# Ledger of designs, part 10: VH-VL binders against Counting factor-associated protein A (cfaA)

Target 1, 212 residues: Counting factor-associated protein A (cfaA), of Dictyostelium discoideum (Social amoeba) (q54z64)
Amino acid sequence: QFISIQKYDFSGNCKNSSDSASSFEASSESAAICMQNDLLSGIVTNEGVCLIFNEVPTTFIISTKGDYIVRSIYDINDNNCQGGIIENKAIEIDECFVECADDYHGSTYLFSTETSLNYPSNTFMEISYNGECDGQWKTSFNYLQYYIVNKCNVAHEIETHTFSVGCNSTSSWVSEYAGEVCTVEPTVTTSYPIVDNCGDLDNSNFIDYCNI
Below, E stands for the ipSAE of ESMFold2; O stands for the ipSAE of OpenDDE; V2 stands for 0.75 times the mean of E and O plus 0.25 times the DockQ between their complexes.

## First folded at step 4 (VH-VL)

Design v35 (framework fv_nivolumab; at its last look DockQ between E and O 0.02; V2 from the best seeds 0.00; counts 0 for: pae O 11.1 > 2, placed apart)
Fold by ESMFold2-Fast, scan of step 4:
Structure v35 (fold): chain C 212 residues (1-212), chain A 123 residues (1-123), chain B 107 residues (1-107)
Amino acid sequence: as target 1 above (212 residues)
Amino acid sequence: QVQLVESGGGVVQPGRSLRLDCKASGFTFSSYGMHWVRQAPGKGLEWVAVIWYDGSNKYYADSVKGRFTISRDNSKNTLFLQMNSLRAEDTAVYYCARETRYNWLYGKYFDYWGQGTLVTVSS
Amino acid sequence: EIVLTQSPATLSLSPGERATLSCRASQSVSSYLAWYQQKPGQAPRLLIYDASNRATGIPARFSGSGSGTDFTLTISSLEPEDFAVYYCQQSSNWPLTFGQGTKVEIK
């Protein structure tokens, strides 16, 4: 089975602790909302795949156990999830929850399981292969990550950094913004070709798909 | 086998112009963003300029804006840097470098570099 | 622009010893930090990308860690070919910037 991790826009505020800004809690007015029109990005992976998250210096495997998805976190020096587990974190399937990085930056997440491959439309997707890139990505992918086009995203651990993603049949782009919102002229827009052939990228096991 | 070969460096007087070429081989040149990075003798690395895969966008370091122009010819697998109004502070080894595509969002690193070409600006 | 400060400026060690190199950013770069090795007369070589991922062909003795503003490159047991200058580079913000370098030299 597949595991789906969806990230939604968090438009509420995280409450500061009475003594420290390092302790945050979502307010009752900022209840977790996992509505389709607030979807920003997601990952679809096969169960048991070793994943590397750029936002954390650890590797992890995701598996299922009862009504939970279990994220097993490994030391960063273990780049293949072969070493000792640092932490196991259980996440309730189909339950929206909020993770707050600070009082301005939070994200709403939904973890779910799928019996068949499912991903939303109006997305730019990067598809990872675990070895042979044979052009049949739906049967040979390791994991895929998608971004809803034209949605404002906050980089989880970068202060005052927001971005939006776009694509068409020939290119993808990321527009970066100086502020906490994507409402002014971007400071830079970086464009990439849509790489849909394995031979186009020498040092990468990824291909692109613009699902518009 | 990926290879980048710079040429066009030399000794030039302040205020004059010089063009650097970088010939690419061993990969699909038109699929990658390309950069110029320089290094003054005995100093560290300084990013100079970038050009997107199709030539549609370019970005420059403040120290060279208005003086340097980056361009590319995908049919010839060649990257260029036109350097105008050269100053003594532009003296450096100039490297062309291929942008990585490990992390689509912010992964602007350099996985392959040319051998470098020395530009000396002196009177 | 984001300023990257590397420390120490010079690290004097013997083959077989562990090297620990630091890179600090003037503001958060999340995990968008790379490490390069440069030997005299040669172009830089990518070692680590996105803070902790080893580039193709790089030996397992090289590892990277850190996030936000504080990053570390570790060489678990120095080989003779590892004595070189090491640079960190951030890709979080334009312009792209490099640290000033740490020279790892034989004691």
Scores: ipSAE 0.273, ipTM 0.707, lowest interface PAE 3.8, mean pLDDT 81
Fold by OpenDDE, look of step 5:
Structure v35 (fold): chain C 212 residues (1-212), chain A 123 residues (1-123), chain B 107 residues (1-107)
Amino acid sequence: as target 1 above (212 residues)
Amino acid sequence: QVQLVESGGGVVQPGRSLRLDCKASGFTFSSYGMHWVRQAPGKGLEWVAVIWYDGSNKYYADSVKGRFTISRDNSKNTLFLQMNSLRAEDTAVYYCARETRYNWLYGKYFDYWGQGTLVTVSS
Amino acid sequence: EIVLTQSPATLSLSPGERATLSCRASQSVSSYLAWYQQKPGQAPRLLIYDASNRATGIPARFSGSGSGTDFTLTISSLEPEDFAVYYCQQSSNWPLTFGQGTKVEIK
């Protein structure tokens, strides 16, 4: 069984929310918004696996009844999720919720549980896995992260900018834009070679490839 | 308008060294990967080397690995190819070529080429 | 390395005729295939990228097709200026490689 986390384009309104928390629980409105938005990226992980989610070490566990997922956040420096839990949050399965970065920006997520490994085509893939570096990650992966290629994402930082990810078999790249839309020439494009052999990332095997 | 101008070619003896320069203009040089491609007289095209826009990565053809070094000076809009231990088979017209932008194209292609500079390795 | 084999080696045609050039890869290159034109004494010119997209300024008579291992460059009606050598190039894997070229000459 896998936990699937899908990130959709944000269409919520954090400012108008009565909730002062940085995240909002699923609602009928949130679910509707989520399903109508473009898929931007996603994560598929096993339970209890430590991964970086929204720049913080995080684990996800499915409840006994399978009706919600417990997200545990660890210290920013605890990349192995071995220390104390900073925060636990229950997230409803098959429902959308919004996490707000500020009053005007956030991300919409859909959490699901699946018995088969599913991810879309036209993605750049990043995979963490245990075992030998023989390319058999599907049978031994810890988590995989994918980005839909050529999709405009909003970076929720102090300085608001947009970015898109692209790739081929030899390289991946991130193009950053100054505006709110990825239609103008990027201010900078950072390119990376595709790694043919697995590497060590956060004490785990790591590979990437272009899935197009 | 985009321009690439190679220089530094000439006649050298085997075992000697030669440096090629490619001066770029008409575009933001530091935003593009750059390549060297060579063509032996009467023969086809052979990829030689690539350097990332920021110089962070380099790749070479096996035929020149260990002997050639690609580099760039973004402040001078110039691409370099240091060729050491030259061999007769290195005789070719050497082209500098701009890589297509990643944000618009998914592959690595060459949208602009210089006129080329001839390198002749002969005893 | 990925070997690109072009055929035929030489294509003799008259102006106005249709030219069909083949490029076969030793392994799949997906759509990461380009075509170049080179005239005597000149640098190559990009014609097609990503197998089927015409580069800027390239006439409509040039078209590319194919995916995986088999690719085709078609010139619907040859113009006098189209007689040249044509190369295919893959960017699926390092090292980047070119085909050996096809010469389109006047019959």
Scores: ipSAE 0.000, ipTM 0.568, lowest interface PAE 11.1, mean pLDDT 85
Fold by ESMFold2, look of step 5:
Structure v35 (fold): chain C 212 residues (1-212), chain A 123 residues (1-123), chain B 107 residues (1-107)
Amino acid sequence: as target 1 above (212 residues)
Amino acid sequence: QVQLVESGGGVVQPGRSLRLDCKASGFTFSSYGMHWVRQAPGKGLEWVAVIWYDGSNKYYADSVKGRFTISRDNSKNTLFLQMNSLRAEDTAVYYCARETRYNWLYGKYFDYWGQGTLVTVSS
Amino acid sequence: EIVLTQSPATLSLSPGERATLSCRASQSVSSYLAWYQQKPGQAPRLLIYDASNRATGIPARFSGSGSGTDFTLTISSLEPEDFAVYYCQQSSNWPLTFGQGTKVEIK
């Protein structure tokens, strides 16, 4: 089965949480709500894949146990998950929760399992492989990561600026904005080609896909 | 295997021009942003310029703005640096460098470098 | 532009010792900081990106940490090939900038 990790626009309350900036388990007293219109981005993966993500610089393997999804956390520099597990974190399947950065800022997540591959439309996606890249990404990927196009994202835990993602059949772009809200005028827009990066001699095995 | 090979360095008088070439192989050149980075003898590294994968956007360090022009020819897998109005302070080893794809949003790091080509500006 | 200040300028150590190199940014660069190694007569080599992630092929004895303005490169047990100059580089803002370098030399 597939494991889905979805990030939503912040909807919780982090006030008076003493461990919010350093602990994933810390949550505010108010319940988080994961509404579909608030979806910003997500990851779809298979169980047992060693995952390395820059947004939350953590190396982990995802598995399931009963009604829980378990993240087994490794040293960030353990690029193949061969070292010892330093922490296990369990998250209820289909339970919306908040990770707080400070009293007023955080991120809202939903972890779920799926029997078929699902991902939203209107996304820019990056699909990653381990080993030979077969070109048939729906059947051979390790994980995919997506951003909903034209949605405002906070760039960092402390919200020093925001960004939005766009794409078409030939290119993708990131528009960056000052402050906590995406305005009409981005500070800078950076563009990249939509490419199949399979077959590069350095074996950077991923492809980009604009799902519009 | 990714390879970057600079050429065109040499000794040149102040006020003259020089063009550096960087030939790339072992990767899809047209998919990567490319940079020039220089190092004066006995000194640290200084970023010089960047060009986007398709040539659509360019940035320059203040020390070279208006004098240097970065460009690329994706059909020849070649990056260029046109250096005009050269000064003694431009004396350095010039490296071409490939921009990484590790962090798409802010990950402008250099995972592959050429061997460098020496430019000496002296009378 | 963001100034990166490395300390110490020179670190004299013996093989097997732990090296700790510091990089301080003049303003926050979040986690967008890389470390490079440069040996005499060679081009720089990417060691660490995004403050703490090892680049492909980099040995586990290299580790990075920090965020915001204060960053550290640690070499847990120096090997003979680790005696080199190390540079930090920020990618948070244009222009991209490097620190002035820390030379790690054999004592």
Scores: ipSAE 0.013, ipTM 0.573, lowest interface PAE 7.8, mean pLDDT 80
ESMFold2 (binder alone), look of step 5: mean pLDDT 93; pTM 0.953

Design v36 (framework fv_ucenprubart)
Fold by ESMFold2-Fast, scan of step 4:
Structure v36 (fold): chain C 212 residues (1-212), chain A 124 residues (1-124), chain B 108 residues (1-108)
Amino acid sequence: as target 1 above (212 residues)
Amino acid sequence: QVQLVQSGAEVKKPGASVKVSCKASGYTFTSGYYMAWVRQAPGQGLEWMGLINPSGGSTWYAQKFQGRVTMTRDTSTSTVYMELSSLRSEDTAVYYCARETRYNWLYGKYFDYWGQGTLVTVSS
Amino acid sequence: EIVLTQSPDFQSVTPKEKVTITCQASQSIGSSLLWYQQKPDQSPKLLIKYASQSFSGVPSRFSGSGSGTDFTLTINSLEAEDAATYYCHQSSSWPPLTFGGGTKVEIK
């Protein structure tokens, strides 16, 4: 069984009032819509895996309890989830919700469980393994994360910074933009080789895959 | 609490080999963190030598040290070793181990915890 | 190999003054730049990751900025305990990983 976490773009206003400015889901759950055209990124993981979500300033471990997926939040500098838990969040399976980074920026999320590995096309993927990468990532991976290519993402750490991801068979790239939109010329584009064999170019237990 | 403890100072003659150890504690040694070796000659800057994946034992070395450096690990003692052969006076330096994180694909890697350093002096 | 060039090499500063250190990359590295502090007879300590994100426990007087090839570390009000050598580090392209030459900050 797999846990699927999908992040969708949200163009709504997270600024409600001084009483609820940073918690949009509690004041407007009906505004949470997970449409496929707004999908930005996602993670597919086994239960109990320590994960780092790029747009979330914490590490976390995901487990399933009843009809809920429990997300345990750790300090962002704890990449092994062995420190103290900052927060436990119970997230209802198959329900869209909005998480606001500030008064003006937010994203919709959908947590679900899957019995078979399913992920969208037009993605750049990074696949993690327990131990060595054996080429059997579809049957023995630890977790994978993906970005929909050519979609605009907001970086939480830099509120005026946005980025998009692209890839082809030999390279992936990240284009960074000044401000809140990805429609102007990128300030920087950084390219990385596709690591499609464990230990080829990088000292991580990850393999890259361009699913175009 | 993460801690990296290195072996003590060494004095070697030119042509000898030195093997420095780095014992990790406070986290799961084989959980995906890599271990890098970085050296610093007296009054000089930091120079990356290479790194090892403790889980599988895979290694990557800077071109300057290819053929002279060997990195190994012992998972039962959570210890990484760096052996440098054919020592020259220019190899006199403090040698550091440092834990390397893969924060995520987008942001790359960084060294979050460092050992205390091991001074290796090469003198005739 | 990506070359990182730091300036200045050395700076002697009065307490409470603003300190600015620059790091230039030989090619674009996006935001994959880190800053380390090394005090005399101590190991380096991570200050800033992803060009501008402070590491846990780092005093708020330290800040990083920049992208592409031009990066800056700022100490907005120097304290005596900040006397150290500061290094930039890139994680965009490797092997090898590379460091800048360092900037030594000394209290007057």
Scores: ipSAE 0.013, ipTM 0.472, lowest interface PAE 8.2, mean pLDDT 77

Design x1 (framework fv_nivolumab)
Fold by ESMFold2-Fast, scan of step 4:
Structure x1 (fold): chain C 212 residues (1-212), chain A 127 residues (1-127), chain B 107 residues (1-107)
Amino acid sequence: as target 1 above (212 residues)
Amino acid sequence: QVQLVESGGGVVQPGRSLRLDCKASGFTFSSYGMHWVRQAPGKGLEWVAVIWYDGSNKYYADSVKGRFTISRDNSKNTLFLQMNSLRAEDTAVYYCAKERYTYVFGLWGTKYYFDYWGQGTLVTVSS
Amino acid sequence: EIVLTQSPATLSLSPGERATLSCRASQSVSSYLAWYQQKPGQAPRLLIYDASNRATGIPARFSGSGSGTDFTLTISSLEPEDFAVYYCQQSSNWPLTFGQGTKVEIK
């Protein structure tokens, strides 16, 4: 069983949003509200495993309980998810969740479960494994994160900053733009080698996959 | 323009308490994690604590864990550091620092660099 | 915790010379390394993030390179305002850590 979390281009009404707290309760909106907009990025994970995100200073278990997907966060020093839970958040399955920063800025997410592994084409993916890097990631991965190539993304917090992701067989890159559109020249482009064997660049259990 | 303004520093005796405040302006405070970084006289930089944008998660350096508490009030754009059981080794300039949101691959991912810093406030723990 | 070791501790150079500063990590930090400049009495200033990206407003004479455990900050031709202390910082693992600093001083 797989859990899929998809981030769509922003939609919805953020009027009367909470001033600071993000809510992991589903909005009253159906999945169709998310799906009317472009898919930008996502995460696919196996249910119930202890996950260590390279980018997040914590460990997670993501599981299902009834009609909800539950994310349990553990202390950063707890790489086995055996200690105390810092935070539990529940999101209703198959509902479009709108997370608002203010009246005009936010993110839209769709949480779902899948019995078979699905991920979109034209993506750059980072794939996490347990244990050995044996190249059989489809049967051994912990989670994967993907970005749709050449889609304009807004930073969750900054409307005036946008970015796009690209890749080829040897490199990935992130282009950052000063404005609300990705059609002007980027102010910064950062390139990274494709890591196709664990340990090439660090001791992490990750590889990159350019799926174009 | 982004500004971070610290206050609350001063001279205090060992075993006592101080609270530091950091007032933010020029950015959406509630969207960013905030950090405290300190620097002892003539020494290098030492990371002290972080609080997530919504106040839900907090992490501390081992040297201050159990004694210092980081908190925030997003309605007032203010970050706090409550320092209890102060020791001579806590003597330092304390900086409030805004994390830079770096474009990373993941829904909850970020890399923590500090694009804006306060002016610093001096805390002297002396008997 | 990840320990960052900077070398040399002090670098004595004249304006117009090239400065090369090193930062070594006790374990891999991938490319998640930043460089800061600090002048006496001032807060640090972000120069480089993700090992090689110049922060906004930073002159082209500053460049960063490296990955894994070995990183370099290069100043191609020192200007008078570049004489300062430089710190590296890793963002790979908690706790966040800084190097001990390299002082670039006028000879």
Scores: ipSAE 0.013, ipTM 0.495, lowest interface PAE 8.4, mean pLDDT 79

Design x10 (framework fv_izeltabart)
Fold by ESMFold2-Fast, scan of step 4:
Structure x10 (fold): chain C 212 residues (1-212), chain A 124 residues (1-124), chain B 111 residues (1-111)
Amino acid sequence: as target 1 above (212 residues)
Amino acid sequence: EVQLVESGGGLVKPGGSLRLSCAASGFTFSSYAMHWVRQAPGKGLEWVGEISGSGGSTNYNEKFKSRFTISLDNSKNTLYLQMGSLRAEDTAVYYCAKDRYDFWSGLPYGMDVWGQGTTVTVSS
Amino acid sequence: DIVMTQSPDSLAVSLGERATISCKASQSVLYSNKNYMNWYQQKPGQPPKLLIYWASTRESGIPARFSGSGSGTDFTLTISSLEPEDFATYYCQQYYSTPYTFGQGTKLEIK
């Protein structure tokens, strides 16, 4: 089985919250909503993989226990999950929850399990391999991350800035916006070639796929 | 002094409904999941279901999911079990119980505080 | 659902003697070095009382004569020297996944 992590646009505020759904308990009925139209990005992974997802301000490994998915969290600068576990966070499978970066900024997440791979349409995908990049992206990957194209995302490194992702058969691009909304013309747009074969870049253990 | 006190039990006819209450004191009620567990006369313990401290999520033993509803009121520190379509087989002592979770992992691992129970008798 | 099976259903033991109760889970309840399995004591007319959690960790206030052991699917509760107040019904419970299930109970009776 695979683990699916989906990130949704957050509507609301985090004034009475920490970085977990339980902190939103006073207003739980409206605090966490996971609607497909608000899907921004996601990860599909196997258990035990060290994940450094730029949209999540942490480094972690996921495992499953009964009705729960457990994130074992490591220091943000631990790129291989080789240090000590700082904390564990349990989330009910298929439970929509909010993770807050501060009193006003947060994201909505849904953790689920899948017996087969489902690739959402209108996405830019990057497929990562662990030590062996063999081009078998459908069967031999470590984890897969995707972004819904043309959706506004909050930047991990600068939470008061936003970005959107686009792609075509030859290129992907990231458009960055000053401020908390993608309503002004982007201040920077950076383009990258599509990496469609392992080894195209020095020490690359990934390939890209534009699923439009 | 952490305490749970159930009430609302009594005699009810088959097909009827009844609401049980569980009054909590001595702990932060909204921080813990709460459970209902029942025990028929001379029988063992049977888990009915649970609700998160916020009231935002519920989990049921599938056997009861269509007939029973768990809810809570954090302003009153009170847990509820609304029982519908009652049958003779629902005759039991109903206990409320407080969840315990591991501080470091957040995973629940047991029921550490129980109420004294309230008796429900379904009979004609 | 995970099925919990206790043995024996009842056990007659004399004061000061050792009592051993077994509990088997239909699948492993081990996760990350912890067994999600609990033992409860219940006396007539009273609610269950948590004795042991994580298979072997004694709850605060529980006498040292109570001990739990086992891992994965096979678990044991031992009472090393029975006192009069120990004659009760004992239940194991898995807390690995919902629905949380209990064993059928083991009644400790005076011989």
Scores: ipSAE 0.012, ipTM 0.582, lowest interface PAE 9.0, mean pLDDT 82

Design x11 (framework fv_ucenprubart)
Fold by ESMFold2-Fast, scan of step 4:
Structure x11 (fold): chain C 212 residues (1-212), chain A 124 residues (1-124), chain B 108 residues (1-108)
Amino acid sequence: as target 1 above (212 residues)
Amino acid sequence: QVQLVQSGAEVKKPGASVKVSCKASGYTFTSGYYMAWVRQAPGQGLEWMGLINPSGGSTWYAQKFQGRVTMTRDTSTSTVYMELSSLRSEDTAVYYCARSRYFDWLPKGYFDYWGQGTLVTVSS
Amino acid sequence: EIVLTQSPDFQSVTPKEKVTITCQASQSIGSSLLWYQQKPDQSPKLLIKYASQSFSGVPSRFSGSGSGTDFTLTINSLEAEDAATYYCHQSSSWPPLTFGGGTKVEIK
């Protein structure tokens, strides 16, 4: 079975929730809504797989326990998740919630489980393999992440900047905007070739797929 | 706007420890931004030492410094600290704090704002 | 650890000339390459993120290119204020994060 994590656009204000000065304060549960039309991106992974994101200072395993999806976080130097667990974070399955990155910016998330591999259309996808990359990604992937093409995302690493993702059969691109909305000319558009052979780019046992 | 202000220069003897501070302002200190420490020996390049998440206090250190470096934070003063023990002359360097942000499945890590640097001189 | 090799170590150029700095990674890092500018007695400043994306406020004369193991930073028309040491930095594999050795650019 698969674990699905979906990120939705959040049009609310996080300033009212900054009392604790926490980076990941949850908003009121009654304010959270996960409408398909607001879907921005997501990740799909198998249960029990050790996930490593090189630019994120963590390694973790995602598993299920009753009505919860649990992320078990390991030391960044533990590349196989065999050491001690540093932290466990539990999220209720099928519960829409808001997570605030700062006073003004937040995202709505939904964690769910699927018995069949399911991902939305009109997406750019990156597929990672845990071992041998055999090109049969639907049956052998470690995790995949997708972005709904042409949706506006907040780039929290640059205040007031936003971005959108696009792709075709040969290229993917990220357009960045100097503003809180993606309605003006992009300030930068960076293009990448579609990687359809394992190890062709980044030597990381992954491939790209433009699902248009 | 965003500012990172570090403590002043220090002169230490070999074997001592030094604790450098970095005070953040112009953004919410615990809003998902991480803080990195990078040093630069005289006439040399940049060397990454480690990273702290001010919200929870979680830390990650370069193996070279593991056992000698400790990073902490004080949320009431929006300040991050880097303590380096068992100092040697080779630890003489300018120590920088730098702000970075990481996302769950959108891994965009880079150092967007830097402190002014703290010179630590280790002399016998 | 990933080793980043920059060339040249030093370059003295006349104002308005084009400057090219290269950064070579010991193994593929995709597009996870960043460029910083450091002026004497100052902190580094981010110029280019992810090989080719200009950081906000950076003059258009700076551009980045490359992928995999070979990357280039170009200053298409050098201004006096561009005299600095330039560093490449990879975010593909850590810990540790690693930097190139630096390229010092001086006005002739």
Scores: ipSAE 0.012, ipTM 0.474, lowest interface PAE 8.3, mean pLDDT 78

Design x12 (framework fv_navenibart)
Fold by ESMFold2-Fast, scan of step 4:
Structure x12 (fold): chain C 212 residues (1-212), chain A 124 residues (1-124), chain B 107 residues (1-107)
Amino acid sequence: as target 1 above (212 residues)
Amino acid sequence: QVQLVQSGAEVKKPGSSVKVSCKASGGTFSSYAMNWVRQAPGQGLEWIGQIIPIFGTANYNAKFQGRVTITVDKSTTTAYMELSSLRSEDTAVYFCARDKRYFDWLPYYGMDVWGQGTTVTVSS
Amino acid sequence: DIQMTQSPSSLSASVGDRVTITCKASQSISSYVAWYQQKPGKAPKFLIYAASSLQSGVPDRFSGSGSGTDFTLTISSLQPEDFATYFCQQSYSTPYTFGQGTKLEIK
């Protein structure tokens, strides 16, 4: 089965929303909302596979335990997750929750499991492999990350930097904005060619796909 | 903004136990790990243990295993640390502290919100 | 357990000085180091996380660097309110461990 982690735009005010919205005992007044039209991005992984993410200096497995999705962290040099577990984190399956960067800004998350892959249209996707990109990408990938094109995203939620993603058949681009809004001119736009034949990026091979 | 407010100072006899409270206000600690750290007079910081409400379980420093118990009462948003079989060497200021959590499934980075501390004096 | 060793144990400096404090881990901890400031009678204050990232609200005269086993905290232009004890902490694995502290005193 697959683990799906979806990030939604949070239109509420965190100062008026309790941190308890992130707990299993969240009040109805602080309840998170995961509406499809607010979807910003997501990650899909296979359950129980040892993962190395480029942007996070850690090695981990995402699995299920009862009503929870559990991330088990291993030493960064443990490339097969056979050593001791350094840390576990658990998130309730199918429960929307809010993480607040400050009193006014946050993101809404939903962790779920699925037996078949469902991808929203109008997305830029990056598919990561541990090794050659020569199989059925839907069943042999390490993880798949997608972004809804032309939506404003919070970059590094502990800092108030934002970005949007766009793509076409030959290129993808990221437009970065200073601060918490994407409605002004971007401070920088970086373009990348679409990698459709198995590019080598960092410790993993990647294929890009523009699903518009 | 979350604040952690601890119970008042305690004076205890050797061999007794002490139970220190830590109440979260201005939000909740239920979705974050709550840590207990102590500091003996003129000494450094020593981690005692943590409770992770999502798991419903506590994790202890082996040095204190068997004589420390960390619990949480979610209805009052209060964490507790009980230390038994007290000795003079347990005289310290005891702090509760919340893990700094990066959002969703990313690692904890350290402890970003601290209680004011509770002085525990063990005298014979 | 991972042991964290700070140097120096104490140092004297003047306002406006550049001050560097070092922290060494007994084994590789990647970049999972936090730095705290503690003033007498107060709880520690979170300054830096992930070795080099400033906590919100911390003045930019504070900076951190390092990876693996060797880490440093630098204060580029010391202010009167910076005289305090500084601690490093590894956030790599439990049990969390702290350095013994560095007391920064007025020269």
Scores: ipSAE 0.014, ipTM 0.485, lowest interface PAE 7.7, mean pLDDT 77

